# Miniprotein binders against MMACHC-like protein (cblc-1): the designs that were tried, part 4

Target 1, 261 residues: MMACHC-like protein (cblc-1), of Caenorhabditis elegans (q7z144)
Amino acid sequence: EMSHAESIKRVVDQKLSSHEGFESHMFKIGSYNEAVGESSPFALPYDDSTMALLILSTPDMFDVAFRKWVVQKTMDFGSFDEVCEMVSSPIQSFLEDRLEIMSEKLRKVEENFEILHDYSMTPQRRPKILMQTCGHVAGAAFYYQPCHFQEDGVTWPPAGRMGPNLKFIGLSLHPIYGGHFAFRSVLIFPNVKIPEFCEKEPRPILTASEDVRTALEKFNYNWKDSGFRDFGNPTRRYSTTQMEFFGRPVAERWEVLRPWV

## First folded at step 3 (miniprotein)

Design a0
Fold by ESMFold2-Fast, scan of step 3:
Structure a0 (fold): chain B 261 residues (1-261), chain A 88 residues (1-88)
Amino acid sequence: as target 1 above (261 residues)
Amino acid sequence: SDEDVNRLAQRIKELLTKVEELSNQIAETGDPSLAQRIEELMQAIRDLATKVHELSKNGNPDAINQILTAFQEISRKLNELADRISKE
């Protein structure tokens, strides 16, 4: 079975390549379910040994693959303004197109698989999968949860910085890209069992509790300046264009891309 | 009262800041459905801020209850989204 799982991953990696800003990370559904809790609404209804692949994007996804896609769509529609009017979610549309190309090739090796997107939700409007937990389980990134970095006798986060009923959000850091990456989808292969597969341990990018708390505070209090993404001394960063794109309200994001065409 | 209006305005500004913070987390996931819901919540909060501002200029006894009801509903929706993201 592991040779089949490796063949599946090879096909995925060919179509979602590192050159175009993608990574895939293998894990077992049971490892994810154990991390979220078997009774959790986020537990997935597959056997524990079921193969899954986490897909994430790196900076080159935006600056290389997505840019090419925007240029091509502008040619296809005849103008940038036409694309802006017809396509409300450019990143989602781009990823759907790329995943369909990948799926065509993948079906020749393994015809039974499911894709859970980062935007996939249940009918009750609940996310189908917890991406941060998935990233940690798969060893792709280290997920820093605020509750794991409490210090006895110290009040943290500082009182008054978060409003009542507001959550202090956790942060995932990639060993190469720090915070300059995003979780995109999970591929699940119900008929592929990898019971002997052991996920790699996620690399702790920050080990000192003080550094982790600083990163979490930067993320929760100052996320708009993107400073949190630079923790862990990343070798590659989001471009100014990508940071500007995601820093704008949804309705204003297309205008960031106009200089590409 | 003017003091009650000022307290409510400050709470609304804090809520808007937190929604904007969650917006970045959702943008990193690339989830357009969550991003659109956050944008709707941000607009609703801006609308509430406008109503609070109008109360300071042109009083209406019923407006405070309407604003409090809307604030509670927005807070509930925001907390549901934040809870899902942070329970990882």
Scores: ipSAE 0.000, ipTM 0.206, lowest interface PAE 14.2, mean pLDDT 77

Design ah1 (from a0 with R7E Q10W K13Y E14F T17L E21L N24R)
Fold by ESMFold2-Fast, scan of step 3:
Structure ah1 (fold): chain B 261 residues (1-261), chain A 88 residues (1-88)
Amino acid sequence: as target 1 above (261 residues)
Amino acid sequence: SDEDVNELAWRIYFLLLKVELLSRQIAETGDPSLAQRIEELMQAIRDLATKVHELSKNGNPDAINQILTAFQEISRKLNELADRISKE
């Protein structure tokens, strides 16, 4: 029943709130499997009506939730320098803490669920789930695939320009955040069926083929400068602090956060 | 601006963490008068955080001044309590 699915989403949203830079988007496993193809290695082995929640992070995850976590850890450890010494991967540690807290509360409402992370891999070294397809299916972001925009008179670079083993990969853009967001996890609820649920259509942020081509080229050739994130005229962007943090070598990242404490 | 409202929210959150730490120290003393005063400050900070959240829905420059004044008063009272605890 939808009421149970809504209760599950409410619990997730309380712990992964929009105020702290998270979004959850409900979808049916069957909708995802249809999009990737039923015979695809990326199809998931659940009934078509099985409930799933896509989790993504927005800029406020870093500037609000992660900042709170850093301040709390500084208080817990007694000093910022002690946190720096004891925690080598702050973002990963923060996300693991938050997901565990969410999971503890969620188990009280629905005990049987699985978490697939954006980094989860099969034994054959491929992703367990295609996050950009999930984003599109759930209506969270529009997934721009190169093959869908070539025919409008736009000339794509030759495939060989990316090298013989490199894919020209697609780009997802959020209606509010452009490229200033990240897919994080998918929660799957094998015992929860939502056959009557209909996902919303993703909003097409870029409609002109030339704009799509330019965004894809910036993403594939110049992704390190983050210019691709500004397509779609986002109203919220990653902060200067977040951009500086991720732009530094891992060993230097903690110093970016010192002004927070 | 949104940036100013966010900065106020962070300062209030940090203040709340300091109050929670002080509350733990007060619990060790067993002094009910100090415990009540810290609970009153915690409630004042939660009320202030709610007001900052309301301000974030529709910005008002004049309201920021009221929030800053309340923050300064709470900080002053918290520092007075911290000084009393440090002498025990």
Scores: ipSAE 0.000, ipTM 0.167, lowest interface PAE 21.2, mean pLDDT 77

Design ah2 (from a0 with R7L Q10L E14F T17Y E21W N24E)
Fold by ESMFold2-Fast, scan of step 3:
Structure ah2 (fold): chain B 261 residues (1-261), chain A 88 residues (1-88)
Amino acid sequence: as target 1 above (261 residues)
Amino acid sequence: SDEDVNLLALRIKFLLYKVEWLSEQIAETGDPSLAQRIEELMQAIRDLATKVHELSKNGNPDAINQILTAFQEISRKLNELADRISKE
């Protein structure tokens, strides 16, 4: 029933709107499980045709939706300093509020759904879902994995910068936003089957292996300067305020937002 | 008080969960630059757990402020590491 799946997506999109900095991307659990490997500990225990929606945020999430939320909380608490003292994780609190509003409306059209966050863990202490693989499978962003850019006989990444069983963290690039976006959650609908749905192939943002290796090195070694986010010539970017916010230690992030009030 | 000691023990347990989660993220996707930092934080959390146990045994109120300060510093460092691996 693609009609039911589209109704679900419409409700999600109304509350997590593109104008307020969100995107949702539909995919089948089976497509994700095939990509991670059926025997992988990251495979999800749902039928292959089960509907899922990947949620990500774009620059307008911070500058539009989150800004409005900060202003409202300042009014609610009576002062910016009181909000700073009472709310330790502003982005997380904002997202929790927004997901609750979305969930209220969503339950009216589909009662059974699960939300997996980018930080969700299994009882075995593994991530419940690999967000970058999910993004690639759903066609939302292209996931560049370090293991795919090795050359026989060439040592990369440079020797002495890797642990024995560790790898570079991979990098996902969005066709519009480059690295100026973040994966937020996956909604799973166990009772909704979409076997006829075909995901769109993700757009390859960088095609030259040398450009990919450069982007991965900047992401892994110099991520604090945010230069990695500009690979792929994004047309929309995080604002200077958002860059400052995410570039600061968590304890100092609220001060970046003071000019908003 | 016993209530304060129990709260500190609970907070330390949650810090341990955060470090374990972060360690799994790093191990599975491979950021070698952070491995040593995680081990240092894990040791610091074990040290805090020992201090909470000693505080409950000896009833020393001066240790509470030291433990709280160490807890805040470890939380700050963990949040910095989480920010790096969040890819935000």
Scores: ipSAE 0.000, ipTM 0.132, lowest interface PAE 18.9, mean pLDDT 77

Design ah3 (from a0 with Q10E K13W T17F E20Y E21L N24W)
Fold by ESMFold2-Fast, scan of step 3:
Structure ah3 (fold): chain B 261 residues (1-261), chain A 88 residues (1-88)
Amino acid sequence: as target 1 above (261 residues)
Amino acid sequence: SDEDVNRLAERIWELLFKVYLLSWQIAETGDPSLAQRIEELMQAIRDLATKVHELSKNGNPDAINQILTAFQEISRKLNELADRISKE
């Protein structure tokens, strides 16, 4: 059934292309479930050989695909000011439009599939899928977990740096983009089995324990300044426009995009 | 009353836990503007905790109303942020 899985991936890649700032990475649900633990609340209720595709975005998503979308919506609505008033969540609206176009084509090849978004939550407000674990399993990015970088006689993380109920969380780094990427969704194909598929191993972008701890501290304590994204010497980074857009309060983001139209 | 103060303190810890969950999701999405909103909410919760602590010392009814109003505003902002994340 690998030929069917490859046809599915090809359709996804045509609609969520690398030139427009997307990547897809195939993996088996069983590989993810093994990584999170079969008894974990994050294990997914699908057979081990079930096909899945992890979708992530790269810097070109914003500067190429999203920019085209904004220009087109401005034409459709007749003015930039009308778009600003009618669309309150531009990135999410753009992604929903793109996923719908992809889904229409995908249904012609495989009718039964599920989409789990990075924001998808259970009724108990837990994530439905652990994206960083998924990224590591699929070989898309290396997931650095704090518990793997403890050393005897070393107090870490530094006491008093997080609030009383805040947890020190892990960080994923992409081999090309460092932290200048985002996990977006996972497509699951319950009727497509790929038992012979072997995921690639993720590349360890940082190898020295001290560098990993520094990156984790930057991510947990200083994530707002985006300094953590530059660990691993990424060759491609978020643009100044993207950083300005996301650095502004939601109500003021549209004005960053006005020069595009 | 002491019982009212204890209930308010419990609600503050629930707000902190919700902020923790949302901050984890926001960090994974890589959206720095949502990160800014989380830090703003955390500061508002710290201010609320200070008011509850002050209330525990004198039981002023006006302070109770001020705390309830602040709690409602923080809850509204958290719900708005949660809705944005569930859509994003």
Scores: ipSAE 0.006, ipTM 0.210, lowest interface PAE 12.6, mean pLDDT 78

Design ak1 (from a0 with N65E Q66W T69Y Q72E E73F R76M E80L D83R)
Fold by ESMFold2-Fast, scan of step 3:
Structure ak1 (fold): chain B 261 residues (1-261), chain A 88 residues (1-88)
Amino acid sequence: as target 1 above (261 residues)
Amino acid sequence: SDEDVNRLAQRIKELLTKVEELSNQIAETGDPSLAQRIEELMQAIRDLATKVHELSKNGNPDAIEWILYAFEFISMKLNLLARRISKE
């Protein structure tokens, strides 16, 4: 029943709100399984009509929600230096705290659910779920795959140290945020069936093949400069603080946040 | 050759170990771009494993050359990613 699915989504959206830099996108497991192939090792062992929610983060996750979390932890521990000493992985700790709060509230509405993280892997060293495919299926972002932009008789990617026949990795772009977003988790609800639900189509914000190839080349050759994130003319971007934070070695990242306290 | 196939299989095993380590470190960093890239690199490594298996069956010279190019590309991307998320 869609009523129950909508209630679940409302609870998730209350704890992972758009104003604090999160989006949730509903999809059916069957739509994902069809996209990866039913016999694929990435197919998930749930009925086709099983409800899932894709969770992604936007720039406000860092600048609003994470910032509030850092300030609160500084007060809880008594000083910024104590937080730095006690918390080695601030973003991971923040996300774990937020997901735990969300899970506590969610269990009161639907007690049976699974959380698959973007970094989760099987014992056979495969990702448990393919996030870019989920993004495309759920209509959250458009997944540009290099094989869809090959031209008969044309050598691409261009000749270089990678060679003319080497496969590029794909890129997902958000209609509002371009590349200034990240896939975070997928929530699966095995006992909730949404057979009547239809996912929205992902918006192809880059329509010219030349623009797509340029974006893929920037992503594959020059990802460190973050220029690829600006394809599609995003209206919101990662802040200077976020860019500096992730641009520094892990051991130096806490110092970027000192001005917040 | 059988020896070349065995060396490629060992290199792929090493890449899988490295990407597993990096996946854990990416969870720690929370970097929005890194998790997406790790997913794609895992796919590329599995493609390499499949091509090495195919090579062991028929010895196609084109497959060997492609595997070497793909290995070089993936190794480069993993090294850049490792430098990005580590102290280096």
Scores: ipSAE 0.000, ipTM 0.220, lowest interface PAE 14.3, mean pLDDT 78

Design ak2 (from a0 with N65R Q66L T69M E73F R76Y N79E E80W)
Fold by ESMFold2-Fast, scan of step 3:
Structure ak2 (fold): chain B 261 residues (1-261), chain A 88 residues (1-88)
Amino acid sequence: as target 1 above (261 residues)
Amino acid sequence: SDEDVNRLAQRIKELLTKVEELSNQIAETGDPSLAQRIEELMQAIRDLATKVHELSKNGNPDAIRLILMAFQFISYKLEWLADRISKE
């Protein structure tokens, strides 16, 4: 029933709040499976009306929730240097902690659910779920797929650094955050059926094909400068601290956070 | 020469570190836009394959075998990461 699905979303939103830099977006597994193709290896083995909830992070996740987590861990360990030595992957550790807290509360409302992470893989080395397709289906972001913007008689993508074994990766743009967001996980509720639910339509941020091709080229060839994130004129952006953090090798990221403590 | 073998072994160690760094970055950020970094690492591996081939003609067979085993492992792991990113 929709009231049960809405109760589930309320619990998730309470623990993964918008103020702390999270969004959740409901969709049906059938809508995702139709988008990827029912015979696709990416189709999920659940009934079409099964409830799913896409979770993404916004800039406030880093600057609000993650910052609080770093401060708390520094207190727990006794010093910043001890946290640095004991925790090698701070974002992953932070997200694991938050998802565990969320899961404890969620199980009181709906005990049976699965979490698929953006990094979850099958034994055949395929991602378990295509996050950008989920974003588009759920109406959370607009997913620009390279195959939809090819033109007959035009050589595109241009020959260059991608190499023959690498494909252009599609790009999702958020109506508020442009590219300043990340898909994090999908919650699946096998026992919750929402056949009446209709997903909202994703808002097209870029409308001209040439603008989309430019954004895709910037994303695939120049991702290191983060310029692709500003397509669509986002009103909120990753902070300079967050840009600095993600711009460094993992081993060097903790030092960016020292001013927080 | 043994010195050439040692240089290749050191370069392979450096590539292993970079592959682990990239794996951790993907897990930590959820950012699928790492294709350029994967291509750079793949090119470094192709370059090493050429050097190993040249060295195999006159080198120490045991040292060459160890280098080829490490190279094989790195190549498989990096192709796995490239497949993951390119399918999104």
Scores: ipSAE 0.005, ipTM 0.240, lowest interface PAE 12.0, mean pLDDT 78

Design ak3 (from a0 with T69W Q72Y E73L R76F N79E E80W D83E)
Fold by ESMFold2-Fast, scan of step 3:
Structure ak3 (fold): chain B 261 residues (1-261), chain A 88 residues (1-88)
Amino acid sequence: as target 1 above (261 residues)
Amino acid sequence: SDEDVNRLAQRIKELLTKVEELSNQIAETGDPSLAQRIEELMQAIRDLATKVHELSKNGNPDAINQILWAFYLISFKLEWLAERISKE
């Protein structure tokens, strides 16, 4: 029943709130499997009507939720320098804390669920789930695939910039945040069936093929400057602090956060 | 041949550059496409390993040893990249 699925989403949304920089988007496993191909190694072994919930983060995750977490940890440990010494991966630690709190509340409503992270891999070193396809299927973001912008008789992307055994990768753009967001996790509920649910279609924020090709080239060749994130004129963007944080080697990231405490 | 060895060396250099680019991308944002790119790099390594196997039937053992060592280094870097994704 949709009422149960809605109760599940409500609990998730209470702990991963939009005010603190999270979004959740419901989809059916069958919709994802159809998009990747039923015979694909990326197809998931669940019934087509199985409920899934895509979780992504927006700029407020860093500037609101993560900032609060850093301040609280500094108080708990007694100093910023002690937190820096004890916590080597602050974003990962923050997200693990938040997901565990969410999971504790969620288990009271639906005991059986699985969490797949954007970095989750099989023993054969392939991703367990294709996040950009999930984003498109769930209507959360538009996934621009290079193969859809190849013209007959034209070689694109240009030869020589990517090796012949390397693929030009796609790009997802959010209707509000452009490229200023990240896919985080997918929750799967094997015992919850939503056959009547229809996903919202993703909004195409770039419509001209040339604009899409330019965005894909910036993403594949120049992602370090983050210019690709501004395609579609997003109304919200990653802060200067977040850009600075992720632009530094991991060992040097904590110093960016010192002004927060 | 020397030309075959030079082509393989160039492709290995290209793959090493791509591994370094992906490492930098992790440092930027934790890009969700990184897992897919790792799979693509693994396939590229398998394709190059097939070429080394063919060269081993008719080629110079010293050149083959250098190419195999380069494959080892690429695999090491990919393992390092995968470990960093799991931690950050």
Scores: ipSAE 0.000, ipTM 0.229, lowest interface PAE 14.6, mean pLDDT 77

Design aw1 (from a0 with Q36E E40W Q43Y R46E D47F T50M E54L K57R)
Fold by ESMFold2-Fast, scan of step 3:
Structure aw1 (fold): chain B 261 residues (1-261), chain A 88 residues (1-88)
Amino acid sequence: as target 1 above (261 residues)
Amino acid sequence: SDEDVNRLAQRIKELLTKVEELSNQIAETGDPSLAERIEWLMYAIEFLAMKVHLLSRNGNPDAINQILTAFQEISRKLNELADRISKE
């Protein structure tokens, strides 16, 4: 029943709050499976009416919740340099800690659930879930796929791109945050059925094909400058600290955070 | 050629390590730099395949076939990662 599903969502939203930079979006597994194709290796082995929650982060996740986590870890380890040495993936470590806290509360309402991360892989090295497709299906963001913006007689992507087996990466834009957000996890509740739930339609942020192609080029060629995130005229944006952090190679990211301590 | 076989095996281990590093970077950001890194890894695999082809003229065919099978598996894994970022 929807009452149980709403209770689950309330617990998740309490621990992954909007004020700390999280959103959750409900969807049916069947809606996702239809979008990826029922026979696709990316289809999930659950009944069509199975409840799922997409979790994404907004700018405040970094500047509020993650910042507090970094400060606390620095106190726990005794110095910032010790945290840098011991923790190689700070965002992942922070999210794992927060999701464990959420999971402890969630188990009291619904014990049987699974968490799929954007990095979760099968033994065959396939991702367990396609996050951008999930975002589109849940109505959380609009997913622009490069294959939908080819025009007859036009060479695109521009000449100079190498790699015959590589494609442009698609781009999702949020109605409030543009590209200033990230998909994080999907919670699946195998014993919770929501057959009457109807997902909202994702709002198209860019409508002109030329604007979409420009955004995809900025995302694929110039992602480090974060210019792609500003497509769709977002009203809320990543801080300069967060943009610098995600623009750097992983090994150089900790130094961006030193001023926090 | 035992030395040559061991060197190729070591290169395969290094490529697998790079695949794991890419998976870790996806976890952090969904980073679009993955396309460029996968492209570099594909070039590295093609180069190793060429070297194995040249060694087949003077190598043990059974050892070479085992190495080629490993190259094919690594290529499959890299194609899976490329497919994820392209469809996602």
Scores: ipSAE 0.005, ipTM 0.202, lowest interface PAE 12.8, mean pLDDT 76

Design aw10 (from aw2 with K13L Q66Y)
Fold by ESMFold2-Fast, scan of step 3:
Structure aw10 (fold): chain B 261 residues (1-261), chain A 88 residues (1-88)
Amino acid sequence: as target 1 above (261 residues)
Amino acid sequence: SDEDVNRLAQRILELLTKVEELSNQIAETGDPSLARRIELLMFAIRMLAFKVEWLSYNGNPDAINYILTAFQEISRKLNELADRISKE
């Protein structure tokens, strides 16, 4: 069944290519369920050996694939201003289009699969899947959880920045891209079992607790300046155009892309 | 700053408290159109709180400005309703 799993991954990788800013990482649902806890509301109702593929985007997704999509949509709609009017969520629309193209090819190899997006919610408005946990389990990125970096006798995070109901959120760092990446989707194949598969261990990019705490503080307190993304010695980074795009309020994002057309 | 993820949750909880207070004032007016408007705002604020909770699990900072824009729009609508009630 590993042969079948590898065939599935090859099709996904052909349509969500590294050149166009995507990575896929295989993992078992049981490995994810063990990490979140079997009694957790985030545990998924599939057999432990069920195949899953984590999809993440790298900088080239925006500057190569998304740029091509924006240019094509401008031609299809007749003008950039018409695209801006008709498409309120450009990244989501682009990803949905690309995933549909991938899905059409994938159905020829394995017709039974589910796609969970990073924005997918249960009826109770909880995330359907914890992406940072998937990244860690699949060995794609290291997930730094604040609770693991407390130190005896040290007050952290700083008292003036946290209240009793404030949550200090974790950060995932990629071995090549640092924080210049995003988790996008998980594909689940209920009828494909990979009990022999062993996930790679995530690389601990930051090992000193002080460095981890600094990165977490930059992420939680200063996310807008994108300084947190540069932890982990990334060899490639989000372009100035991508950082400007995601740094703007949603209504102002399309204007960042006008020079592309 | 106002963009800090950890403070956004607190601001949303404060907004939830404000909308609950305004909902009580609107209930006293007996105006069904105002009741529907505050119900929609309460729903929007709770959805925004779930979106911040989602962000805390999945950590997509690229989406934070979407949440901030929604927060600003809801706050504007809530202040408009509060102003109308105070003028009655």
Scores: ipSAE 0.013, ipTM 0.385, lowest interface PAE 7.4, mean pLDDT 81

Design aw2 (from a0 with Q36R E40L Q43F D47M T50F H53E E54W K57Y)
Fold by ESMFold2-Fast, scan of step 3:
Structure aw2 (fold): chain B 261 residues (1-261), chain A 88 residues (1-88)
Amino acid sequence: as target 1 above (261 residues)
Amino acid sequence: SDEDVNRLAQRIKELLTKVEELSNQIAETGDPSLARRIELLMFAIRMLAFKVEWLSYNGNPDAINQILTAFQEISRKLNELADRISKE
C-alpha cells in the first residue's frame, strides 16, 4: 500500500505545491495517537496504520497562491470592492477553494478521505486535532514545550508576570522557515494502511536550553515584534504585506490587499 | 499587557467580569438596543475564549494578533457602551 500512499501524496503535492507555499508530511494515525495518549479526547478514531498527511503553509502561500486567488476573485466578481463585501474570511475561503481543487483530483486516486482543518472543532469546542503535536510527530517542525526545558532551581516565566494559573505557551519551529509558517490541515485516508512507514524525526532547530527559553520568552512576551519567528535562521520570512494583513482587525484586512489589484 | 500571550486566559476572565457588570447596568436602563449590543459583545467574548483555548492547544502564532485585536475591539465597544450609560 506504500505505492498507493505515495501516489496519493504526489497528487496532493501537485495541487498544494512548494512553489505556491505548501508542504505535506506523511504520518500514521497511531504515531499521533501515541503522542497525545490513547485515552486522550484528542486521539483519533482510526486504526494505528491509517495514512495521514499534514498540510502546512509557508510564506509563499500568502504572497504567491493567495495573491493569485485574490486577483482571480476580483475578476470573477467584477471588482475588488464586491469581493470584499461577499467574502468575510479571505484566507479561509482561499484555502477551502484550493482544497476543493485538490480534492477533485485526489478523488480519482482515492475516493475516501477526510479533511481536518486547524480551526476544526468538536461539538464541545475543542480542536479536533493538536496541530503542534501532529507537526512534531510528522517530522515537519520541532514543538518546543516549556515543561521540557525548565532549568533546575530557576523559575520561568519571570517573577511578577505569572500567577497560579498562568504558564508559557509552546512554540513550533520549522527547519527552513523558523516561525514563518502555519499548520493548516490534516488529510486522513481511512482505507489506506501504511504500517511499514516510519516518520522522520523532527529536526531540533534550537538545542541549547537557554536558546529555547529565550525563544519561548520572546514568543510569550514580545510576540508583537515577530522576533520569535526568526529563531533557527530562517531563509524565508513573512512579507510586510502578510504581517500587516494579520496585524489588522478582520474588517480592515481587505484594504491591505487592494494594491494587488 | 498586550504582549503577554500567557495571560490571555486571565484577560478573558477580566473581560467577562466587565461585560457582566455592564450588562447589569444596561438592564436598569430598559433600552432594548443597548441590551442587544451587550448580548452581541457577550457572544463575541465567548467566541474569543474558544479561540484562546484553541491557541493553547495548537499554538498558532498567526492567530495571536487576531485574538488580541478582537480583544481590543471588544474592550473599545464595552468602554463606548459604559460611556453612553454614564451619560444617561
Scores: ipSAE 0.231, ipTM 0.568, lowest interface PAE 4.2, mean pLDDT 83

